# Ledger of designs, part 39: VHH binders against Protein leg1b (leg1b)

Target 1, 342 residues: Protein leg1b (leg1b), of Danio rerio (Zebrafish) (Brachydanio rerio) (q4qrf7)
Amino acid sequence: AVVTENGLPIQWRKAPSDLSHLPISNTGVQVNPWVYSQRMTMLKMVINATNAYMSSMGPGEQENPLWSLPLQLGWKLKSGRLADPTPDSSSTCGSEASDPVCISPLSFFGCVNYYLSVLPFLAAVETGVVSSGGHQMLIQVPAEVAQDYCSSYSDCSTKHPNTMAKWHLFFQSLRQVSQSKESDFNKKDSILGLMWAAEEESIQTASGACTERQKLYSSPEVSFQQSSVNLGAFISAAHYHASIERSGKFMSHLPSRVLQEADSPPNIADLSTEENHALYMLSWMNSINQLLGGSLVDLWRKAMCSAQAREKGQAFLDDLILDPKFPGSSLWSIICVMSTSC
Key: E = the ipSAE of ESMFold2; O = the ipSAE of OpenDDE; V2 = 0.75 times the mean of E and O plus 0.25 times the DockQ between their complexes.

## First folded at step 23 (VHH; framework vhh_7b2m_4)

Design ac2 (from aa2 with Q105E; at its last look DockQ between E and O 0.70; V2 from the best seeds 0.00; counts 0 for: pae E 16.4 > 2)
Fold by ESMFold2, look of step 23:
Structure ac2 (fold): chain B 342 residues (1-342), chain A 119 residues (1-119)
Amino acid sequence: as target 1 above (342 residues)
Amino acid sequence: EVQLVESGGGLVQAGGSLRLSCAASGFYFSYYWVGWYRQAPGKQRVVVAEIRTGGSTTYSNSVKGRFTISRDNAKNTVYLQMNSLKPEDTAVYYCAKSSYPSWHEFDHWGQGTQVTVSS
């Protein structure tokens, strides 16, 4: 899939750098996360505010591990995954041609991304990492979906206390970890560990909150949606360093369109070899983990027992997902061997 | 929102049986370990039984051979069959889920269901 414009997320440059252009009332800034550029702006503000604490990731702001979030959002837009899945819908949401580009509240991935954009933004504001200018942030939610989403830091903390606590802890801890006397290797692993604990909790929360939307998609697309949630367990356990380059490469192997009922990876004619491979491996990882009662994920987590092991795990995930020549049939055995080192 | 709702508790004579049920929602049930914990009056909450995604089970020594944990992934439900009940089994029984898919740490509990075993 196409996932960047000049090395940046889709429509990154169109998104304002702050929320100063939004309506301000006595009760706060009214933010509409169903306008693509406003969701992208929230992510831009979080990335810009955290860059100062990310020197352990390597040289340059491109190494910030939060880049995966706007890149995912861009991939979702470009692949048609922000569109209204309802049959015969007249909505143009999820189209790059929309003006403004909007995100359908009925989109599965638009719903999942809400938990990976709005919730971390609210936590970043609450901890002071992102400046609010003294205003409360009030998130607009359309009436027809109001029960599925939370609209403020306090509302989100009440409805999703574990998720908000993990995002709060991540942002609250950044300065301290960045300034610690640990090696850069250990600082990097610690920051990534905190970040992925929060992202994985958001993914798990979203997988439950967004479930009803799956009824509107083809069986292969639902399988991909489920496989994506499963992948989160592997990525989070490895403390995957999602720089802009690594995230961009990863996302480029994800399917460039919504899957249809006839699609059967790895043999989807209008998708690339790389896209077919990634789909096949994600499906295999999810299926074998379910067949083995969760033992694949269990062994993976056990194998991710140290910062050094996690670095090797990240390289393994790159091979597994991104190399079409990777021998998928050996996955179980390889993970078993890796786990015996712990 | 993660929901774990226990049912099936009650009063039973020593030597009797009860079957507890826990209806789960708000998460991909089939990916998670689930289990039963209990808390007797004035005591800490302790593990009773755990069941992995694929059906592998573990039991505390005090219930092994008498209690059986099972799960039905199609119904998002975990069960505890309690046989040969003793007064020492009197407790509030809690359903629990692991904090991550296929993970040994548990971080969510239901409201509990009271089991009382009379002599």
Scores: ipSAE 0.000, ipTM 0.127, lowest interface PAE 16.4, mean pLDDT 88
Fold by OpenDDE, look of step 23:
Structure ac2 (fold): chain B 342 residues (1-342), chain A 119 residues (1-119)
Amino acid sequence: as target 1 above (342 residues)
Amino acid sequence: EVQLVESGGGLVQAGGSLRLSCAASGFYFSYYWVGWYRQAPGKQRVVVAEIRTGGSTTYSNSVKGRFTISRDNAKNTVYLQMNSLKPEDTAVYYCAKSSYPSWHEFDHWGQGTQVTVSS
């Protein structure tokens, strides 16, 4: 899949750098996350505001691990996964050609991404990492699905206290960790740990809110959605350094279109070898984990017992997903070995 | 919002049977471990049975051979079949889920259902 434009997330440059262009009401700034550019702006603000705390990640702003979020959003747009999945839908939302580009409320991945964009943004504002200009941020929600979403920091905290607490902790800790006397290696691991804890919880929260939308998709796409959630657990446990380059490379192997009923990885004709391999491996991982009663993820988490182990885990995940020649049958044995060496 | 709602409790004579149900919502049910806990009067809450994502089950020693935990992922429901009930089984029974997918720690207990076994 195409996941970057000139090395940046899809339509990154089209998104304003702040929300100053939005109307301010007596109650606050009204943000519509169902407008693609506004959602991207929220993410952009978070990344820009956190760059100063990310020196332990490496040189340059490209090393900010939050880049995975706008890249994911871009991938979803480019692959058609932000569109209305209903048959014969006349909606143009989710189309790159639409003006403005919007996100369908019926989109599963759009729904999931809401919890990975709006919630961290609100937490960043609340903690003072992102400047709000003294205004309350109010999030618009579609009326027909209002029950699935929250509309402010307060509302989101009430509905999803654990998720918001984790994001709050992440943003609150950035300054402290970055200013600590710890090694860059340890700082990096700590920051990534906090970030992924929040992301993982967000995905879990999204699973409850977004599940009904899965009924609108093909069986293969639903399987992929589930496999993606499963992958999130592995990536999270490994504290994956999701720089713009590393995330971009990883996501480039994700399917470039919505899967249809007839699609069966690894033999999808119009997808690349890399895409087919990634789909197959994701499906296989999820299947094995289910078959083993969750033992695979459990063992993986145990294997990710140190920063060094997690670094190895990240490399392993890259090999697994990105190398078409990777022997998937060795997954269990490799994880077992990693667990014993921890 | 995560919800766990227990049902099926009641009064039963020793040697009798009950089937508890727990209706789950607000999360990907099939990805989580689910379990049953119980709390007798004046005692701590203890695990009774758990069932993992893949269907593997574990039981406390006190209920082995008498209780069976099962799940229906299509219905987002976990069950506890309780046979050969004893007065010692009298407690409030709680349904729980794991804190993370395929994880061993539990959270989000329901309100519970009363099970009373008479002599």
Scores: ipSAE 0.014, ipTM 0.287, lowest interface PAE 8.4, mean pLDDT 92
ESMFold2 (binder alone), look of step 23: mean pLDDT 87; pTM 0.879

Design ac3 (from z04 with Q105E; at its last look DockQ between E and O 0.01; V2 from the best seeds 0.00; counts 0 for: pae E 25.5 > 2, placed apart)
Fold by OpenDDE, look of step 23:
Structure ac3 (fold): chain B 342 residues (1-342), chain A 119 residues (1-119)
Amino acid sequence: as target 1 above (342 residues)
Amino acid sequence: EVQLVESGGGLVQAGGSLRLSCAASGFIFSYYWVGWYRQAPGKQRVVVAEIRTGGSTTYSNSVKGRFTISRDNAKNTVYLQMNSLKPEDTAVYYCAKSSYPSWHEFDYWGQGTQVTVSS
């Protein structure tokens, strides 16, 4: 899949750097996350505001681990996953050609991404990491699906206290961790741990809120959606360093289009070998984990017992997903070995 | 105990070929990356080729197109086919294993086998 434009997330440059162009009401700034550019702007603001705390990640702003979020959003747009999945829909929402580009409220991945964009943004504003200019941020929610979303920091905290608490902790801790006397290696691991804790919880929250939308997709796409959620657990446990480069490479192996009923990895004709492999491995991982009642993820988490182990785990995940020759049959055994070697 | 035992080195004329073998024991061979390093006199040890758990391979630029790394998991053996050898390929060649399953860093090397290419 295409996941970057000129080394940046899809339409990154088209998104404003701040929300100053939006109208200010007596109650605050009204942000519409269903407009692609506005959602991207929220993410952009978060990344820009956190760059100063990410020196332990490596040199340059490209090392900010939050880059995975706008890259994911871009991938979703490019692959058609932000569009209305309803059969025979006449809506052009979610199309790159639409002006302005919007996100369908019926999109599953658009829904999931909401929790990975709006919630961290609100938390960043609340903690003072992102400047709001003294204005309250109000999030617009489509009336038809209002029950699935929250509209402010307060509302989101009420509806999803654990998720918001984790984001709050992440943003509050950035300054403290970055200024600590710990090694860069330890700082990096700590920051990533806090970030992924929040992301993982967001994905879990989203899974509950967005599940009805899965009815609108093909069986293979639903399987992929579930596999993606499952992957989130593995990635999170490993404290994956989701730099722009590493995330981009990883996501480039994700499917470049919405899967149809006839699609069966690893033998989807119009997808690349890499895409087919990634889909197959994700499916395999999810299937095994389900078969084992969650034991695979548990074992993986056990194996991710230290910063060093987690670094190795990241490499393993890259190998698993990105190497078309990786034998899926070895997955369980390798994880077992990793667990015992922790 | 982890063991890596290299064989197949020797003296060969420029343009000739050699095939190195490395017999591995003491770990689950199929789970690890394995590779070949070489060290010329007075130089640092450098990577020549590596092969991943799944069989994907990488090569140094100096040997690309001439050397081929392969593995036989059933025999716990990694091979290095060296074709079109050059005098600059003269070195002690070491077999190596990754420090962790599917990890790109190597932490254990064999005793090495001498490869000498005469002009």
Scores: ipSAE 0.020, ipTM 0.379, lowest interface PAE 5.7, mean pLDDT 92
Fold by ESMFold2, look of step 23:
Structure ac3 (fold): chain B 342 residues (1-342), chain A 119 residues (1-119)
Amino acid sequence: as target 1 above (342 residues)
Amino acid sequence: EVQLVESGGGLVQAGGSLRLSCAASGFIFSYYWVGWYRQAPGKQRVVVAEIRTGGSTTYSNSVKGRFTISRDNAKNTVYLQMNSLKPEDTAVYYCAKSSYPSWHEFDYWGQGTQVTVSS
């Protein structure tokens, strides 16, 4: 999949760096996350505000693990996953050619991304990591889907207390962890652990909240959606260091279009070898975990018993997803061996 | 670790030319606007030239038509070709990186390289 424009997320340069251009009312700043550039701006503000605390990730701002969020939003746009999925829709949402580019309220991945964009943004503002300019953030939600979303920090904390608590803890902890006496290796692992705990909780929350939208997609696309949620458990347990480069490589292996009923990985003719492999491997991971009643994920978590073990787990995930020759049938046995070392 | 290492400065006669180079590491070079700034004795550091991710350039009025900024993304290097040099161009020249991708604010500077233009 094409996931960058000149090495940056899709339409990154078009997104303002702050919300100063938006209307201000007596109740706060009106933010519309159904405009693509406004979601991208929320993520840009979060990345810019957190860069100062990320020195343990390595040299340069490209090492900030939050880069995966605008990259995946860009991938969703480019792959048609922000569009209206209904067959007869005249909606232009999810089209790069639109001005402004909008996100369909019926999109599954548009719904999931809300929980990975708006919720972390609201938590970053509440903790003071991102400046609000003294205004409350009022998040617009279309009336026809209002029951699926929360629209303020207080509202989101009431509806999704665990999710908001984890994002709050992540942002609240950044300064203290970055300034601690720990080694950079341990600081990095700790920051990534907090971040992934929050992201994984958002993904789990979104999987439930966005479920009805799955009925609008082909069976292969729904299977991919489910396999993506399952993958989240693996990457979160490994404290995966997502950087702009590493996330870009991963996402370039994700499918470049919405899957159709006839698509059968690993043999989808108009997708690359890399895309077919990633789809096939994600399916294997999900299928084995389901067959074992969740025990594959449990064994993986046992194998991720220390910062050093998590580093090895990250390398394993790279091989699993990015090497087209990785044997899916060996997955369970390899994880069993890894778990016995802990 | 972000590094910007300037080279190519020196002493040159008025009307002459120099080419400055800046080797970059520790960040994804192609994502950032990069540029050259200079600081004359007793003065504030000011912009000379900037080059954006896509290759668009901007120049200060005092150097327009005489200086050319370019970048080589394969070598992680930004250059400043300085022609028709004047004594007023005497300064320490700094390579600079934007504070975040595709943004106009610059917040990281190299060690600088001295350019001296004699009358």
Scores: ipSAE 0.000, ipTM 0.096, lowest interface PAE 25.5, mean pLDDT 88
ESMFold2 (binder alone), look of step 23: mean pLDDT 88; pTM 0.889

Design ac4 (from aa6 with T28I V34M T58K Y108H; at its last look DockQ between E and O 0.01; V2 from the best seeds 0.00; counts 0 for: pae E 20.6 > 2, grease 25.1 > 24.2, placed apart)
Fold by ESMFold2, look of step 23:
Structure ac4 (fold): chain B 342 residues (1-342), chain A 119 residues (1-119)
Amino acid sequence: as target 1 above (342 residues)
Amino acid sequence: EVQLVESGGGLVQAGGSLRLSCAASGFIFSYYWMGWYRQAPGKQRVVVAEIRTGGSTKYSNSVKGRFTISRDNAKNTVYLQMNSLKPEDTAVYYCAKSSYPSWYEFDHWGQGTQVTVSS
């Protein structure tokens, strides 16, 4: 899949860098996350505001671990995963050709991304990491789906207290960790641990809140949706260091279109070898984990017991997903030994 | 029983080359990651290079561009071609095998072979 434009997320340059283009009323700023550029602006504001605290990740702003969030939003747009899945829908949402580019509230991945964009943005504003200019941020939510979403920091904290607490803790901790006397190694591990704890909680919350949307998709696409949620658990346990380059490489192996009923990984004729391999491995990991009642993820988490183990876990995930020749048959043996090493 | 037998070490002038070999037995060689470690005088054993089951390689920064790890699955052998040798490369070099198939932990080492680079 195509995931970057000139080394940046899809339509990154079109998104404003702040909310100054929006009307400001006595009640606050009305933000519409169903307009693609406004959702991207929320992510851009979070990236820009956190860069000052990320020197432990390595040289340059491209090493900020939050880059995975706007990159995945761009991939979802490019692959048709922000569109209305309803048969015969007249909606143009999810099309790069629409003006403005909109995100369907019925899209599964649009729903999941809401929990990975709006919730962190609201927490970043509440903690002061992102400046609001003194205004409350009010998130527009369509009435038809209002039970699936939340519209303010307080509303989101009431509906999803654990998720908001983890995002709050991440942003609240950034300055202290970055300014501490710890080594860059310890700072990096701490920041990544807090970030992935928050992102994983958002993904798990979204998998529940967005479930009804799956009824509108093909069986292979639903399987991919489930596999994507499952992959998040492996990535978070390994404290994966996302960057533009690393996240872009991962996501370039994700399918470039919505899957159809006849699609059967790894033998989908109009997808690349890389896309077929990634789909096959993701499906296999999810199926085994579900068959074992979640115990594959639990064993992986136990194996990710130290920074050294997590570094090797990241390399394993790279091989598993990115190397078409990787022998997936040994995964269980590897997980079992890793769990006993801790 | 797993056996790793290194050979090819010796005394070499700075700028010279050596090729280390490691003959492996007692396991299905093609299923395992293989690597080379070295231990300099007074220091801990550290990774030099690794080669994975799919043939991808990884090198420490100090040897990138000078050393090449390779494997021959038909001969159950892993190699380390060392070019442009420097006195700082002086160490005992150990062949290593991963604990399990496609595994990042290494649990078996050979006896080591001495490499000495004179200036």
Scores: ipSAE 0.000, ipTM 0.149, lowest interface PAE 20.6, mean pLDDT 85
Fold by OpenDDE, look of step 23:
Structure ac4 (fold): chain B 342 residues (1-342), chain A 119 residues (1-119)
Amino acid sequence: as target 1 above (342 residues)
Amino acid sequence: EVQLVESGGGLVQAGGSLRLSCAASGFIFSYYWMGWYRQAPGKQRVVVAEIRTGGSTKYSNSVKGRFTISRDNAKNTVYLQMNSLKPEDTAVYYCAKSSYPSWYEFDHWGQGTQVTVSS
């Protein structure tokens, strides 16, 4: 899949750098996350505001691990996964050609991404990391699906206290960790740990809120959705350094279109070898984990027992997903061995 | 003009309770963090508690579990409920608002209210 445009997330440059163009009411700034550019702007603001705390990640702003979020959003747009999945839908929402580009409220991945964009943004604003100009941020929600979303920091905290707490902790800790006397290696691991804890919880929260939308998709796409959620657990446990480069490379192997009923990895004709492999491996991982009642993820978490182990785990995940020659049958054995080394 | 007016201080016995109030005016109250500071005789002013725009709270270690900060945006008022008071809590208590965009700084201190806890 195409996941970057000129080395940046899809339509990154089209998104404003701040929300100053939005109307200010007596109650605050009304942000519409169902407009693609506004959602991207929220993420952009978060990344820009956190760059100063990310020196331990490496040189340059491209090393900010939050880049995975806008890249994911871009991938979803490019692959058609932000569109209305309803058969015979006349809606152009979610199309790159639409103006403005919008996100369908019926989109599963659009729904999931909401929890990975709006919640961290609100937390960043609340903690003062992102400047709001002294205004409250109010999030617009579609009336038809209002029950699935929250509209402010307070509302989101009430509905999803654990998720918001983790984001709050992440943003609150950035300054402290970055200014600590710890090694860059330890700082990096700590920041990533906090970030992924929040992301993982967001995905879990989203899974509950967005589940009904899965009924609108093909069986293979639903399987992929589930596999993606499962992958989130592995990535999170490994404290994956989701820089622009690493995230972009990883996501480039994700399917470039919505899967249809006839699609069966690894033999999808119009997808690349890399895409087919990634889909197959994700499916395989999820299947094994389900078969084992979640034991695979548990074992993986055990194997990710140290910063060094997690670094190895990241490399393993890259090999697993990105190398078409990776022996999928060895997945369990390798993870077992990794777990014993802790 | 920004105004912060504290009230509710007084003399209380150890183990007792007080509720401080701070009436704010001259700014959009709901847009700012609010905090309570205290200064004991001969000591520096220190943060006691803060409450952010979304309602998140933070407390100093010395008052955790005993003090509760809250706000009523409709009344432009921030409160400090102080329970299980100790003699070491004796100080002048000050209300403050955050400076924006300097989220980690507070400004515009009130005149303070005296809290005295007797043994």
Scores: ipSAE 0.000, ipTM 0.205, lowest interface PAE 16.4, mean pLDDT 92
ESMFold2 (binder alone), look of step 23: mean pLDDT 89; pTM 0.899

Design ac5 (from aa6 with T28I Y104R; at its last look DockQ between E and O 0.54; V2 from the best seeds 0.00; counts 0 for: pae E 17.3 > 2)
Fold by OpenDDE, look of step 23:
Structure ac5 (fold): chain B 342 residues (1-342), chain A 119 residues (1-119)
Amino acid sequence: as target 1 above (342 residues)
Amino acid sequence: EVQLVESGGGLVQAGGSLRLSCAASGFIFSYYWVGWYRQAPGKQRVVVAEIRTGGSTTYSNSVKGRFTISRDNAKNTVYLQMNSLKPEDTAVYYCAKSSYPSWREFDYWGQGTQVTVSS
């Protein structure tokens, strides 16, 4: 899949750097996350505001681990996963050619991404990491599916207290961790740990809120959706350093289109070998984990017992997903061996 | 105990071929990356080729297109087929294993085998 434009997320440059152009009501700034550019702007603001705390990640702003979020959003747009999945839908929402580009509320991945964009943004504003100019942020929600979303920091905290608490902790801790006397290696691991704790919880929250939308997709796509959620647990446990480069490379192996009923990895004709492999491995991982009642993820978490182990775990995940020759049949056994090292 | 035992080295004329073998023991061979390094007289040890757990390979620029690394997991053996050998390929060649599954850092080397390419 194409996941970057000139090394940046899809339509990154088209998105404003702030929300100053949006209407201000008596109650606050009205943000519409169902407009692609506005959602991207929220992510852009978060990344820009956190760059100063990410020196332990490496040199340059490209090392900010939050880059995975706008990259994911871009991938979803590019692959058609922000569009209305309803059969025979006449809606052009979610199309790159639309102006403005919008996100369908019926999109599963659009829904999931909401929890990975709006929630962290609101938390960043609440903690003062992102400047709001003294205004409250009010998030517009579609009337038809309003029950699936929240409209403010307060509302989101009420509906999803654990998720918001984790984001709050992440943003609140950034300055403290970055200014600590710890090694860069330890700082990096700590920041990533906090970030992924929040992301993982967001994904879990989204899975619940967005699940009805899965009825609108093909069986293979639903399988992929579930596999993606499962992958989130592995990535999170490993504290994956999701720089723009590393995330981009990883996501480039994700499917470039919505899967159809006839699609069966690893033998999808119009997808690349890399995409087919990634789909197959994700499916395999999910299947094994389900078969084992979740114990595969537990075993993986056990194996990710230290910063050093997690670093190695990241490399393992890269090989697993990105190497078309990786032996999926050895996945469980290898993880078992890894777990014994802790 | 981890053991890596290289074989197949020797004297060969420029343009000739050699096949190195490394027999591994003491660890689950199939889970680790294995590779070949070489050290020429007066020079540092450098990577020649690596093969990942799944079989994907990487080569140094100096040997790309001439050398082929492969592995036989059933025999716990890694091979280095060296074709079109050049005098600059003269070195002691070492077999190596990664320190962790699917990890690119190596922590153990064999005793090495001498490869000499004459002009």
Scores: ipSAE 0.516, ipTM 0.789, lowest interface PAE 1.2, mean pLDDT 94
Fold by ESMFold2, look of step 23:
Structure ac5 (fold): chain B 342 residues (1-342), chain A 119 residues (1-119)
Amino acid sequence: as target 1 above (342 residues)
Amino acid sequence: EVQLVESGGGLVQAGGSLRLSCAASGFIFSYYWVGWYRQAPGKQRVVVAEIRTGGSTTYSNSVKGRFTISRDNAKNTVYLQMNSLKPEDTAVYYCAKSSYPSWREFDYWGQGTQVTVSS
């Protein structure tokens, strides 16, 4: 899949760097996260505001681990995953041809990304990491889906207290961790741990809140949706360092289009060998974990017992997903062996 | 018992080529990363090339473009094709396997084979 434009997320440069251009009412700035550029701007503001705390990740702003969020939003756009899945819909949302580009409120991945963009943005504003410019942020939610989304820090904290608490803790902790006397290696692992705890909680919350949307998709696409949620548990446990480079490489192996009923990984003719492999491995990981009552994830978490082990776990995930010749039949035994180091 | 037996070392003129082989036994070869490491006189052993279970390869910067690692899972053998050899490539070359299936850390080494590059 195509995931970058000139080394940046899809349509990154079209997104303003702040929300100062938006309509202002007497109660605050009206933010519409169903306009692609406005959702991208929320992510841009969060990345820009956090760069000062990320020196332990390595040199340069491209090492900020939050880059995975706008990159995955761009991948969702390019792969048709922000479109209305309804069979007879005339909606243009999820198409780069629309102007402005919109995100369908009925999209599964558009819904999941809401929990990975709006919630962290609201937490970043509440903690003061992102400046509001003296305005309240009024998040628009279409009435027909209002039950699936929250629209303010207070509303989101009431509906999803654990998720908002983890995002709040992440942003609240950045300054203190970055200034600590720890080694850069340990600071990096700590920041990544806090970030992934929040992202994983958002993904789990979203899988519940967005679940009705799955009824509108093919069985292979629903399986992929479930497998991507399961993958989050593995990535978060390993404290995966999702720089632009690593995230871009990883996501380029994700499917470039929505899956159809006849698609059968690993032999989908119009997808690359790399895309077919990634689909197949994600499907096996999810299936094995579900069959065994979660024991695959449990063993993985046990194996991720130290910063050094987590770094090795990141390399294993790269091998598993990015190497088309990886022998899937050995997955369970490999993870069992890895867990014995703890 | 795990065994890694290297062969193909020798004396070669600078700019020449050499192919190393490593025969493996005592473990399920296809499940492990395998690689080549080298140790120059008085130095620590360092990575030369690694090949993963699925055939993906990595190389040290000093050998990229000159050396090629490959594996034959049917023959339990890993190879190192060494082209454009330099005197700096002079070392004992060791075949190695990873500690665990699909794991980057290596814990077992062969006897080594001497490669000497004269100018």
Scores: ipSAE 0.000, ipTM 0.227, lowest interface PAE 17.3, mean pLDDT 86
ESMFold2 (binder alone), look of step 23: mean pLDDT 87; pTM 0.874

